# VH-VL binders against q8ixk2r445to577: the designs that were tried, part 235

Target 1, 133 residues: q8ixk2r445to577
Amino acid sequence: FFGMLQNKGLTDYCFDYNPPDENQIVGHQVILYLCHGMGQNQFFEYTSQKEIRYNTHQPEGCIAVEAGMDTLIMHLCEETAPENQKFILQEDGSLFHEQSKKCVQAARKESSDSFVPLLRDCTNSDHQKWFFK
Below, E stands for the ipSAE of ESMFold2; O stands for the ipSAE of OpenDDE; V2 stands for 0.75 times the mean of E and O plus 0.25 times the DockQ between their complexes.

## First folded at step 10 (VH-VL)

Design Q87 (framework fv_recaticimab)
Fold by ESMFold2-Fast, scan of step 10:
Structure Q87 (fold): chain C 133 residues (1-133), chain A 120 residues (1-120), chain B 112 residues (1-112)
Amino acid sequence: as target 1 above (133 residues)
Amino acid sequence: QVQLVQSGAEVKKPGASVKVSCKASGYTFTGYYMHWVRQAPGQGLEWMGYISPNTGNTKYHQNFQDRVTMTRDTSISTAYMELSRLRSDDTAVYYCARVRYSGSYPFDYWGQGTTVTVSS
Amino acid sequence: DIVMSQSPSSLSASVGDRVTITCQSSQSVLYNYNNRNYLAWYQQKPGKSPKLLIYWASTRESGVPDRFSGSGSGTDFTLTISSLQPEDFATYYCQQYYSYRTFGQGTKLEIK
């Protein structure tokens, strides 16, 4: 699958990566933003290695979660995906981070009106359901 | 045997456009990225952008973004690079080059190059 | 853009000589999580396309003679040819692939 990675519960919002400097993509948080259909910052690919790749940079960025953290951070993709970059996209649309045993949820940032994807205990909430558009 | 075979030399007038082709063989075309790099006479190498043959997604260097279009035709394993509104300083050899796997190789195979001359 | 600077722009040498070419990046091309430097070296002969010699700063591409070696980390890199052969007279380019792609200006290796 590739395209916009959209939330079922937060229906107008998609995964978005908008780093301050596009030449330095590592270490910034993945956000949610209004789906615009123009590709670019919202174009992602789900791979057979269970990676979520950001295809707008070369080498490609891969979404990761650092140990003990709940935020999704951009890393560089590697020949063999490390465990912190593996997400299982389930039939019901849940996005399961196997290393942490948590699910990706659309959530509001503390002290802001911005939305971000965060790791949370898995539920059947529509805010934890994702699909490619 | 991996091969990237490019179209022949072009002579263009300022303001025209040029479309260079790069035909891939000997590997799965959609499994590798295709980048474009140019080299002005006696000068170094300049990266222009890339396309994913699998998804069609493109990214262009800012210096070319307003004039370049990269496309591909998977049925004939061919990538294209079109540069519009040509100037005399666009005179260069244009190369296609393959990138295997994300982050594992830089440019492991290159086309033979296409000479584009822009003159009045 | 990450700017790549090569030194020297040209050098003259004789067959059998040891030659070194240096390359500096304006910012680190070392990815700390996998401990790899996203740096490559290419050889280009007149009228020909570049040929990959070294990647990951020090890994030799298949088929490349062992007289070619790469070293360095972060921002400072070196290509060494231990015993120059006639076919080695060419222009050499370093290239970063940490963030998109940028090349050094090239080093022309000439017969003395």
Scores: ipSAE 0.687, ipTM 0.896, lowest interface PAE 1.6, mean pLDDT 91

Design Q88 (framework fv_recaticimab)
Fold by ESMFold2-Fast, scan of step 10:
Structure Q88 (fold): chain C 133 residues (1-133), chain A 120 residues (1-120), chain B 112 residues (1-112)
Amino acid sequence: as target 1 above (133 residues)
Amino acid sequence: QVQLVQSGAEVKKPGASVKVSCKASGYTFTGYYMHWVRQAPGQGLEWMGYISPNTGNTKYHQNFQDRVTMTRDTSISTAYMELSRLRSDDTAVYYCARVRYSGSYPFDYWGQGTTVTVSS
Amino acid sequence: DIVMSQSPSSLSASVGDRVTITCQSSQSVLYNYNNYNYLAWYQQKPGKSPKLLIYWASTRESGVPDRFSGSGSGTDFTLTISSLQPEDFATYYCQQYYSYRTFGQGTKLEIK
């Protein structure tokens, strides 16, 4: 699978990665933004190693979650995917982060109308359901 | 045995376009990125961009993004680099080079190079 | 872009000599989560494509003689040839692969 990773509950929003410095793509948070249908900063690939790769940069970035955190950040992809970079895209559309045993949910940034993907306890909410477009 | 075999030398006039091919063999074509690097006579190496043969996704260096197009044909394991609106300072040897699809890796195999000469 | 600077631009040496070439990056190419330096060294002979010698700053590519070694971390790197052989006269390039790909200007190693 590759394309734009869209939320079923927050239907107009897609995974988006727009680092402020092209020479420092590591360490910034993945956001949700209005789906524009053009790929680019919203283009991701789900790999056989259970990675979510950002294909707009070389070397490719891989979405990761640091220990004790609930935010998704960009790391460099490694030859063997570390556990913090593994997400299981389940049949029901849930994106399950193996290391933390939590699911990726579309969530509002506190006191803001901005949206971000965050790790939350797994539920049947449409805000935890994702698909490639 | 991994091989990257490029098309032959080209001579072009300013304003023309050139399309260089790079045929891969000895490995799974869709498992590796294909990058393009050029070298002007007596000068160093300059990275131009890459394509993922698996997805077709491309990224070009900003110096080339308005003139370069990278494509591939997975049925014949061949990558292409087309440079348009040629200038005399585009005279160079153009190389394809592969990069592992997983992780970050240097250029482990290079094509033999294609000499492109742009003159009036 | 991350800018790579090599020194010297050229050097003359004799067979059997120990040679060192240096490379400096404008930004660190050390990735703090795996502690790897995303730096490679290539050899290019006249009329030929570059050949990978060293990657991860200090790991020799398969088939590369052990007289070639790399060292350094962060922004400062060195390629050493411990005892020059006739086939080693070539141009050497450092290259970062931390963010896109950029090369140093090259060091031409000439026979004395």
Scores: ipSAE 0.421, ipTM 0.842, lowest interface PAE 3.3, mean pLDDT 91

Design Q89 (framework fv_recaticimab)
Fold by ESMFold2-Fast, scan of step 10:
Parts: structure tokens; C-alpha cells; sequence
Structure Q89 (fold): chain C 133 residues (1-133), chain A 120 residues (1-120), chain B 112 residues (1-112)
């Protein structure tokens, strides 16, 4: 799978990674943003190792969730994907983070009108359903 | 020196296809998206779509989706835009323009343009 | 599509004049996370490709004279040329790069 990762519940929102400093692309939170259809900071690849790779920069970034956290953070990809970088994209569109046993959900950012993907207990909500566009 | 050099002018009959090339030099071809924009005589600019030279993936504007095909050849750093089933109102100057991968950016370099005339 | 509207469609001016061109978008092009407006301005001379002047609404491209300035946020934007020079007579376009790419209709700047 390859493309822009769009949420079924938030009609026009896609995974987006736009760090403030292009010289330091690692360590920032992945956000949700209006799908613009141009790829760029919204272009991701789902790999056979269950990684979500950010292919618009070299070296490639891989989305990870640190132990005990619920935010999706950009890390550097590794030769063998560590457990914190593995997401199972299920047939129903759920994105399951195996290490934490939680699902990725589109959620409102605490202090703003912005949206972010967060780990939450798995439900059958459309806000937890994702597809590549 | 960044350069985008396009193929020469074309004159086509209605119903024909045209394929315009855009050869990139002076930068890493696979590090930038390549977009296509056209301009009819005396009119404004109209975005048609883009290709990722790195992946080959494309996105087309709805108005062109059924008639346009964008491709690239990384071995010669060249992008192509083919428009089929030409109509007289496809008469325009067609431009390629590059966009950075690392965020949403404007068109910083443009090709010189290719004039396509569709007439009987 | 985000629709871009420019005003005026044409403008006659003299060398040394202060010129103002406006641009409106049908929806906000402000990205709240980094507080950047995804808006650019281009200059096009007859028979030439467009040239990038300003991006992020107010950032001048390298090599662009400081008499060119951009301002605005959200849906309302302005390009100002503080003291018009002979080489500035051209057509100017605003462009959003927030969702796909769309351009204003252009403003033709002509000698008075």
C-alpha cells in the first residue's frame, strides 16, 4: 500500500508530517491535515514489515509509538523493524499497534482545532478506520 | 544549475494525442515532484497534475483524469505528459515545474513551455 | 477546488508608483500547526514562463528585489511593489498550494 493515508470518519483528513525544521525531521509528532492530493508530506508507504514509512525524505522515516505514550512520532527506519514501529493494517481498515495492543484513532488535538492520530483502545469507530488513497 | 528543458512545439489535429517531454538537470531528479501546468492563449494558469519521479505515482486534476498520462524515465531524468483525444480548446502552452518533497512548496523552477496547437 | 480571485484584472501605472494587487481564496490556506500560509506570487512576462516572487505569503524568493512584498493571512492576501520599475510591467498571479494547486486569473500591470 502506498499513498495518502486517509481517515474514514474525518472525511477529508490525511496523515501528515511537516516538521518545523527540515534539517531535523526526526522526533516530531505526526498530525492530520486536509488531504491536498499532492503527496509530499502526506505520502506514506505501508511495508511488508508492517511499517508506515515517510518516503518524501532521505533517509526514510518510520512512524513509531514509544512505550507508555499515545502519540505517533517520526523515527529513523531500521534494517529490521522494531516492535514500536509495527502497525497491522487490518481488512476492516483498523490500524493496530501490536506492541501496545491499541488502535490508531483520529482525535482532536487538546488545545486547538487541529487533529492528530493517537493510540486508543480499539473500537469499531470510523475514526479508527484508515485507507490509502 | 537547475534546468528544465521541454520538447519543441507541436501542431495536432482534433482527436490526436500529444506527448511533451521535460528533461531535468542540475539536481537530483528523484528528490522533487514534477507538476504540469498549462496556459491557453491570453488566459491564466491551470494545474493538470503531478508525478513522483521516485515512485512513479501520479495524481491528476479531475478535468484531465480520463485523457492525461504522466510518466518518467529516471535513467535520462525526463518526465512526460501525454494528452489524448485533443480538442481545439487544448491549444495552450504546457509547462513542467518542480516541487520539493520535504513539505508543500511552490513551483521554484519551470520549463520554458511547449506550445501545442490543435487545429484542423 | 480552492478558487482564487484576483483584483484588479488590469492596472495602469507609472514608474515610481506604489502598486497593490489583491488575492482572495474561497477557503483558508493557513496551516495552523506551523502558522504558515500556503500562498505564492508569480511574475510572468510575455512569452516567458512564470517566475516565483514570494512564497509563504510574505517570504521573498532568493534574488527578488525588496520592493516586492507580500502580506495577508487566511483568505486575504496582497502583493505590493513599493516603487515600480520598468522591468516590473508584467502579469502577476497568486497561487495556493494548500490543496492541489490553483491560480488567480492574473493581474496585468501596464504602462500608464
Amino acid sequence: as target 1 above (133 residues)
Amino acid sequence: QVQLVQSGAEVKKPGASVKVSCKASGYTFTGYYMHWVRQAPGQGLEWMGYISPNTGNTKYHQNFQDRVTMTRDTSISTAYMELSRLRSDDTAVYYCARVRYSGSYPFDYWGQGTTVTVSS
Amino acid sequence: DIVMSQSPSSLSASVGDRVTITCQSSQSVLYNYNNKNFLAWYQQKPGKSPKLLIYWASTRESGVPDRFSGSGSGTDFTLTISSLQPEDFATYYCQQYYSYRTFGQGTKLEIK
Scores: ipSAE 0.007, ipTM 0.575, lowest interface PAE 11.3, mean pLDDT 86

Design Q9 (framework fv_recaticimab; at its last look DockQ between E and O 0.83; V2 from the best seeds 0.00; counts 0 for: pae E 2.5 > 2)
Fold by OpenDDE, look of step 11:
Structure Q9 (fold): chain C 133 residues (1-133), chain A 120 residues (1-120), chain B 112 residues (1-112)
Amino acid sequence: as target 1 above (133 residues)
Amino acid sequence: QVQLVQSGAEVKKPGASVKVSCKASGYTFTGYYMHWVRQAPGQGLEWMGYISPYTGNTKYHQNFQDRVTMTRDTSISTAYMELSRLRSDDTAVYYCARVRYSGSYPFDYWGQGTTVTVSS
Amino acid sequence: DIVMSQSPSSLSASVGDRVTITCQSSQSVLYNYNNKNYLAWYQQKPGKSPKLLIYWASTRESGVPDRFSGSGSGTDFTLTISSLQPEDFATYYCQQYYSYRTFGQGTKLEIK
C-alpha cells in the first residue's frame, strides 16, 4: 500500500510530513493536513516489514514512536525494522502500534486548530481508521 | 548474479533529449531503489536522483529538476533516465546504480555506464 | 546538500606504501538512533564503474581486501590502504548517504 494515508473520521485529512530541513528529516513530528495530493509531503508506503515509510527522501524515513511518547516521529528506516517502527494496518482500517499496543488516532493538537496522529487506546472510532488513497 | 546493463552510447545536438535505459537482472527489480549518477570527462561523480521501481516515486537533484525524468517498466525490469534540453556540459558518462537496501545503504551495483556526447 | 570534501585531490605513492585519504562532510552523517555513519568509499578505475569498498564508514564490502580500511565518525573520515598493491592505483571517492547522495571530489592515486 502506498499513497496518501487518509483518516476516515477526520474527513479529508492525511498523514503529512514536511521537515524544515530536507537534509535532516529525523526527529520531527508527523502531522495531519488536508489531503491535497500535490507534492511529496503526503506520500507514504506501508511495507511488508510493517513500516510506514516516507518515500520522499533517501534514505527513506520511517515513522517511529519513541519511548514514553504518544506522537509519531520520523526516524530513518533500517534494514531490520526496529520494534518502535512496527505498525499493523488491520483490515478494519485500524493502525496498531505493536510495541505500545495502542492505535493511531486523529486528534486535535493541544491549544491549536491543527491535527496530529496520536497513540491512544484502541477503540472502534472512525478517527482510528485509516486507508490509503 | 545481479547485473545492470545500460543502453549504448549516444551522440546528441544541443537542445535535444536523450533517454538512457538500465535493465536489471538477478534480483527483484521492484525491491530496490534505482539511482542515477553522471560523470563528466575527467570529473567526479554527480548524483542526479532516484526512482522507486515499486511505486514509481522519484526525487531529482535540484540541478536537474526541470530537465530530468526517471521512469521504469517493471514488466522488463528496466529503469529509464531522460534528460532534455541538452547542452555541451551534459556530456558525461551516465550510470544507473542500485541501493543495496531500500532503507539506508550505498550503491552496491552499477551499470556499465552510458556515454552521452552533446556537440554541435 | 551535504558537501563532501576529500583530501588530497591527487596522491603519488609506491607499491607497499601506506596511503591515507581523508573525507569531511559539511554536517554529521552519524545517525544517533543506531550510531551508524552513513559514509561509503568507492574505487574507480579508468573506463570502469565505481566499485563499493567500504560502507558504514568502516565495514568492508564483500571481496574487498583487508588492506583497505575505513575509520572516522560524524564529519571526519579516513580511508587507509595499509600496503599499496599495483591494482590499487585508481580514483577513490567518499560518499554520504545520510541525506540523498553526494560524493567527494575524488582522490586520484597514481604510481610514483
Scores: ipSAE 0.881, ipTM 0.948, lowest interface PAE 0.6, mean pLDDT 95
Fold by ESMFold2-Fast, scan of step 10:
Structure Q9 (fold): chain C 133 residues (1-133), chain A 120 residues (1-120), chain B 112 residues (1-112)
Amino acid sequence: as target 1 above (133 residues)
Amino acid sequence: QVQLVQSGAEVKKPGASVKVSCKASGYTFTGYYMHWVRQAPGQGLEWMGYISPYTGNTKYHQNFQDRVTMTRDTSISTAYMELSRLRSDDTAVYYCARVRYSGSYPFDYWGQGTTVTVSS
Amino acid sequence: DIVMSQSPSSLSASVGDRVTITCQSSQSVLYNYNNKNYLAWYQQKPGKSPKLLIYWASTRESGVPDRFSGSGSGTDFTLTISSLQPEDFATYYCQQYYSYRTFGQGTKLEIK
């Protein structure tokens, strides 16, 4: 699976990574933005190692969640995926972060009108269901 | 045994386009990224961009953004690099080189190079 | 771009000599989460494609003789050839792969 990673509940929004400096992708938060259908900053790949890769950089970016945090941030992909970079894309569309045992949910960013993916307790909400377009 | 075999030398006039091919064998073509690097006579190596043979996704260095196109044909395990609106300073040897898909890695295998000469 | 600078640009040496080539990056290529330096060294002979010698700053590629060694971390790196052989006369390039790919300008190793 690869393409734009879209939310079922927050329709029209896709995973988006637009770092301030394209030559320094590490450490910034992954956001949600209106799906534009052009790939680029919204082009992700789900791998057999359970990674969500940002393909528009070399080395590839891999979405990670640091211990004790609920935000998704960009790290560099490694030959063997570390545990904090592993997400299980389940049959119902849920993205389950194995290390924390939480699900990725589309949510409003605090103190703003923007949206971000965050780790939350797993529910049946469509805001926790994702698909590649 | 891994091999990257490139197309033969080309002589072009300024303003023309050139399309270089790189045929891969001995490994799973869609499991590795393909990068393009050039080298002008007597000069160093210059990275141009890459393509994922699996997804088709590309990223080009800003110096080539407006005139390079990288494509691939998975049915024949071949990557292509097309450079348009050629200038005399595009005279160089053009290399394809693979990068491990499963992680960050340098160029472990290179094509033999394709000499492109641009002259009036 | 991360700019790579090599020194010297050229060097004359004799068989059996110890040769050192240095490489500096304009910013760190050390990734703090895995403590690896995203730096490689290549050898290129006239009319041939580059050949990978060293990666992760100090790991030798399979088949590369142990007279080749790499060292350094962050922004300063060195390639050493402990006892130069006739087949080692070539141009050497350092390359960062921390953000895209950029190369040093090369060091031409010539017979004295």
Scores: ipSAE 0.737, ipTM 0.903, lowest interface PAE 1.2, mean pLDDT 92
Fold by ESMFold2, look of step 11:
Structure Q9 (fold): chain C 133 residues (1-133), chain A 120 residues (1-120), chain B 112 residues (1-112)
Amino acid sequence: as target 1 above (133 residues)
Amino acid sequence: QVQLVQSGAEVKKPGASVKVSCKASGYTFTGYYMHWVRQAPGQGLEWMGYISPYTGNTKYHQNFQDRVTMTRDTSISTAYMELSRLRSDDTAVYYCARVRYSGSYPFDYWGQGTTVTVSS
Amino acid sequence: DIVMSQSPSSLSASVGDRVTITCQSSQSVLYNYNNKNYLAWYQQKPGKSPKLLIYWASTRESGVPDRFSGSGSGTDFTLTISSLQPEDFATYYCQQYYSYRTFGQGTKLEIK
């Protein structure tokens, strides 16, 4: 799967990555932004290694969650996917993070009108359902 | 064995376009990124950008962003680089080079190069 | 762009000599999470495509003779050829691949 990764519950919002410096893609947070398809900030690939790749950069970025954190952060992809970069996109649309055993949820960023994907206990909420467009 | 075979030399006038092909064999075409690098006469290597043959996604170096288009045809395992609005300083050898799709690696195989000469 | 600076621009040497070529990047190419330097060395002979010698700063590509070695970390890197052979006279390029690709300007190694 590849393209825009959309949220079912937060209608018209997609994974978006816009690092402040094109040459410094590691360590910044993935956000949610209105789906637009312009440029390549919203182009992601889900791989057979269970990675969510940002391949508008070389080397590719892979979404990770660092131990004890709930935020989705950009790391570099490696030949064998590190455990913290493995997500299962399930048939029901839930996006399960294997290492933490939590699900990716669209959430409002604290004290703002902005949205981000965060790890939360898995529920049946449409805010935890994702699909590629 | 892995082979990247590029199209033949081109002579162009300023303002024209050129499209260079790179035919891959000996490996799964969609398993590797295809990059383009050029080398002006007597000069070093200049990275131009890449395409994912699997997804079609591209990224171009800023210096070429408004003039380059990279495409591919997966049915014949061929990548293409088209450079428009040519000027004399685009005279160079143009290479395709591959990168493993599953990691962060340098270029392991290069095409033989395609000489493009731009003169009035 | 991460700027790569090579030194020297050219070098004259004899068969059997030990030579070193240096490369500096404008920012670190060390990825702290895997502790690897995303730096490569290529050899290019006249009229030929570049050939990969070294990647991850010090890992020799398969089929590359043991006389080629790479070292360094962060921003400062060295390619060493321990005993030059006739086939080693060429131009050598370093390349970072931490953020896209940037090449050094090259070092031409000639027969003295």
Scores: ipSAE 0.504, ipTM 0.838, lowest interface PAE 2.5, mean pLDDT 91
ESMFold2 (binder alone), look of step 11: mean pLDDT 93; pTM 0.942

Design Q90 (framework fv_recaticimab)
Fold by ESMFold2-Fast, scan of step 10:
Structure Q90 (fold): chain C 133 residues (1-133), chain A 120 residues (1-120), chain B 112 residues (1-112)
Amino acid sequence: as target 1 above (133 residues)
Amino acid sequence: QVQLVQSGAEVKKPGASVKVSCKASGYTFTGYYMHWVRQAPGQGLEWMGYISPNTGNTKYHQNFQDRVTMTRDTSISTAYMELSRLRSDDTAVYYCARVRYSGSYPFDYWGQGTTVTVSS
Amino acid sequence: DIVMSQSPSSLSASVGDRVTITCQSSQSVLYNYNNKNWLAWYQQKPGKSPKLLIYWASTRESGVPDRFSGSGSGTDFTLTISSLQPEDFATYYCQQYYSYRTFGQGTKLEIK
């Protein structure tokens, strides 16, 4: 799968990554923003290794779970995907993180009106369901 | 002028821990990964792992995963590598080396090395 | 891990000689999307840290003399020193940075 990774519950919100410059291409938080269908900041590839790759920087950018946290960040892709970069996109649209046994959920960022994907206990909530558009 | 300055030589007993520091200057500390590489006397180079100074995220080689901890303090542009439960075969020179965030890049600058001797 | 193998483990040469060192990776380090080989060469002198010489298999690092050149693609790589100088006697390491980081075992270049 390639495209915009959109949330079923927060309709019109997509995974988004726009680094501040070339020297900081990795290490920043992945956010959710209104799906616009323009540019590469919302274009991701789901791979056979269960990675979510940032398409403009292959093999550089892979979404990873931040160490010790529930947030998703951009990290360097590796030839063999490490456990913190593996997400199972299930038939029901759940994005399951094997290492933590948690699901990616669209959530409001603390003290902000912005939205981010976070790891949460798995539920049948539409906020935990994703699809490529 | 990019510099990576490491802490001084250490002598430890088996079972102890050692913490090596690497102070960066001359560039934006949070814009580059910091890797750790060691070299046993007369041997080749062995990669141990890295830390992102920006996020605190770490990745360790499987050989060190249960004994190594990498941290950083952005207020003083310093990275740390702590190796626990030391063995005699951990005797080596330990290097820090930086890697660009943009694209995977080789080690363009290295610290001077820290000699760690583990003896009984 | 990608395993890196260098040959020879050591060689003796005289000033002015052309020397070649080879490096093989257990799997390809050529990334087809950007057509780059994620392969570097380092020089290490006794008591010193390694110094980057070549990256992307054939690109010379700034300040490195043009007598040093790298070539190869995929799994087979070569470092060439076209006319050996006294300061070139050192140990040379190849390194892949395609998946994690692994080094060859090194080639010690000795006088006589």
Scores: ipSAE 0.006, ipTM 0.541, lowest interface PAE 13.0, mean pLDDT 84

Design Q91 (framework fv_recaticimab)
Fold by ESMFold2-Fast, scan of step 10:
Structure Q91 (fold): chain C 133 residues (1-133), chain A 120 residues (1-120), chain B 112 residues (1-112)
Amino acid sequence: as target 1 above (133 residues)
Amino acid sequence: QVQLVQSGAEVKKPGASVKVSCKASGYTFTGYYMHWVRQAPGQGLEWMGYISPNTGNTKYHQNFQDRVTMTRDTSISTAYMELSRLRSDDTAVYYCARVRYSGSYPFDYWGQGTTVTVSS
Amino acid sequence: DIVMSQSPSSLSASVGDRVTITCQSSQSVLYNYNNKNYLAWYQQKPGKSPKLLIYYASTRESGVPDRFSGSGSGTDFTLTISSLQPEDFATYYCQQYYSYRTFGQGTKLEIK
């Protein structure tokens, strides 16, 4: 699967990665932004190795969650994916982060009108359901 | 045996376009990125961009962004690089080189190179 | 772009000599999560494609003679040929692969 990774509950929003400097893609938070259908910052690939890859950079970016955190941040993909970069995309659209036993949910960013994907306890909410378009 | 075989030498006039091919064999074509690098006579190596054979997604260096198009045909395991509006300073050897899709890695296999000469 | 600077641009050496080539990057190419430097060295002989010698700054590619070694971290890197052989006449390039790909300008090695 590859394309725009869209939320079922927050229906106009897609995974988006727009680093301030394309030469420094590591360490910034993945956000949700209005789906524009143009690929680029919203183009992701789900691999058989359970990675969510950002293909618009070389080396490829791989979404990760650091220990004790709930935010998704961009790391570099490695030859052997570390456990914090592994997500199980389930048949119902749930995106399960295996290391933390939590699910990716579309959520409002703290006290703002911006949206981000965050790790939360798994529920059957449409805000935890994702699909490639 | 991994092998990347490129098309033959081309002579073009200024303003024309050239399309170079790179045929891959000995590995899963969609499992590796394909990059393009050029080298002007007596000069160093210059990275131009890449394509994912699996997704078709491309990224070009800004110096080539408005003139280069990279494509692939997965049915024949072949990648293409087309450079338009050629100038005399585009005279160079053009290489394809593969990059491991599973993680960060340098160019482990290169094509033999395609000489493109741009002259009137 | 991450800019790569190589020194020297050329050198002459005798068979059996120890040869050292240096490379500097305009910013660190060390990835702190795996502690690897995303830096490679290539050998190019006249009329031929470049050949990968070393990656992750110090790991030798399979089939590369052990007289070739790489060292360094962050922004400063070195390629060493411990006992130069006639077949080592070539141009050597460093290359970062931390953010896209950029090459040093090359070091031409001539055997005296």
Scores: ipSAE 0.675, ipTM 0.886, lowest interface PAE 1.4, mean pLDDT 91

Design Q92 (framework fv_recaticimab)
Fold by ESMFold2-Fast, scan of step 10:
Structure Q92 (fold): chain C 133 residues (1-133), chain A 120 residues (1-120), chain B 112 residues (1-112)
Amino acid sequence: as target 1 above (133 residues)
Amino acid sequence: QVQLVQSGAEVKKPGASVKVSCKASGYTFTGYYMHWVRQAPGQGLEWMGYISPNTGNTKYHQNFQDRVTMTRDTSISTAYMELSRLRSDDTAVYYCARVRYSGSYPFDYWGQGTTVTVSS
Amino acid sequence: DIVMSQSPSSLSASVGDRVTITCQSSQSVLYNYNNQNYLAWYQQKPGKSPKLLIYWASKRESGVPDRFSGSGSGTDFTLTISSLQPEDFATYYCQQYYSYRTFGQGTKLEIK
């Protein structure tokens, strides 16, 4: 699967990665933004290694979660995916982060009007369900 | 054996377009990114952009964004680079080069190059 | 763009000489999570495509003679040819692959 990774509950929002400096791609948070249908900063690929790859950068970015954190940040992809970069995209659209045993949820960033994907306890909420468009 | 075989030399007039092909063999075409790099006579190497043969996703260097189009045809393992509105300073050898999908690698295999001459 | 600067732009040497070429990046190309430098060196002979020599700053590509070695980390890198052979006269380029791809301007190695 590849394309824009859209939320079922927050229906107009897609995974988006637009770092302030394109030459410093690592360490910034993945956000949710209005889906524009043009690829670019919203183009992602789900791989057989269970990675969510950001294909609009070379080398490819891979979404990761640092130990003890709940935010999704951009790392560089590696030949063998490290555990913190592995997500299981389930048939119901849940995106399960194997290392933490938590699910990716569309959430409002605290003290902000912006939205971000965050790790939360797994529920059957539509805000935890994702699909490629 | 891995090979990248490019189309032959082209002579174009200013304002025309050129489309260079790069046919891959000896490996899984969709497992590697295809990048394009050019080299003007007596000059260094200039990165132009890339395409994912698997997804069709592209990213171009900002210097080429308004004039370059990269495409691929997976049925014949061929990547294409089209440059429009040619100017004399687009005279160069154009190379395709592959980059491994799994991980971050330099260009391990290059095509032989396609000479594009832009003259009136 | 990450700017790559090579020194010298050209040098003359004799067979058997030790040659060093340097390369500096405008920002670090070291990825802290895997401790790898995203830096490569290429050799280009007239009329030919570039050939990969070194990647990860210091790892030799398969088939590359052991007289070629790379060193450095972060922003400062060197390519060394320990005992120059006739077939080594060529232009050498460093390249970062930490963010997209940019090349140094090249170092032309000529017969003295």
Scores: ipSAE 0.645, ipTM 0.879, lowest interface PAE 1.7, mean pLDDT 91

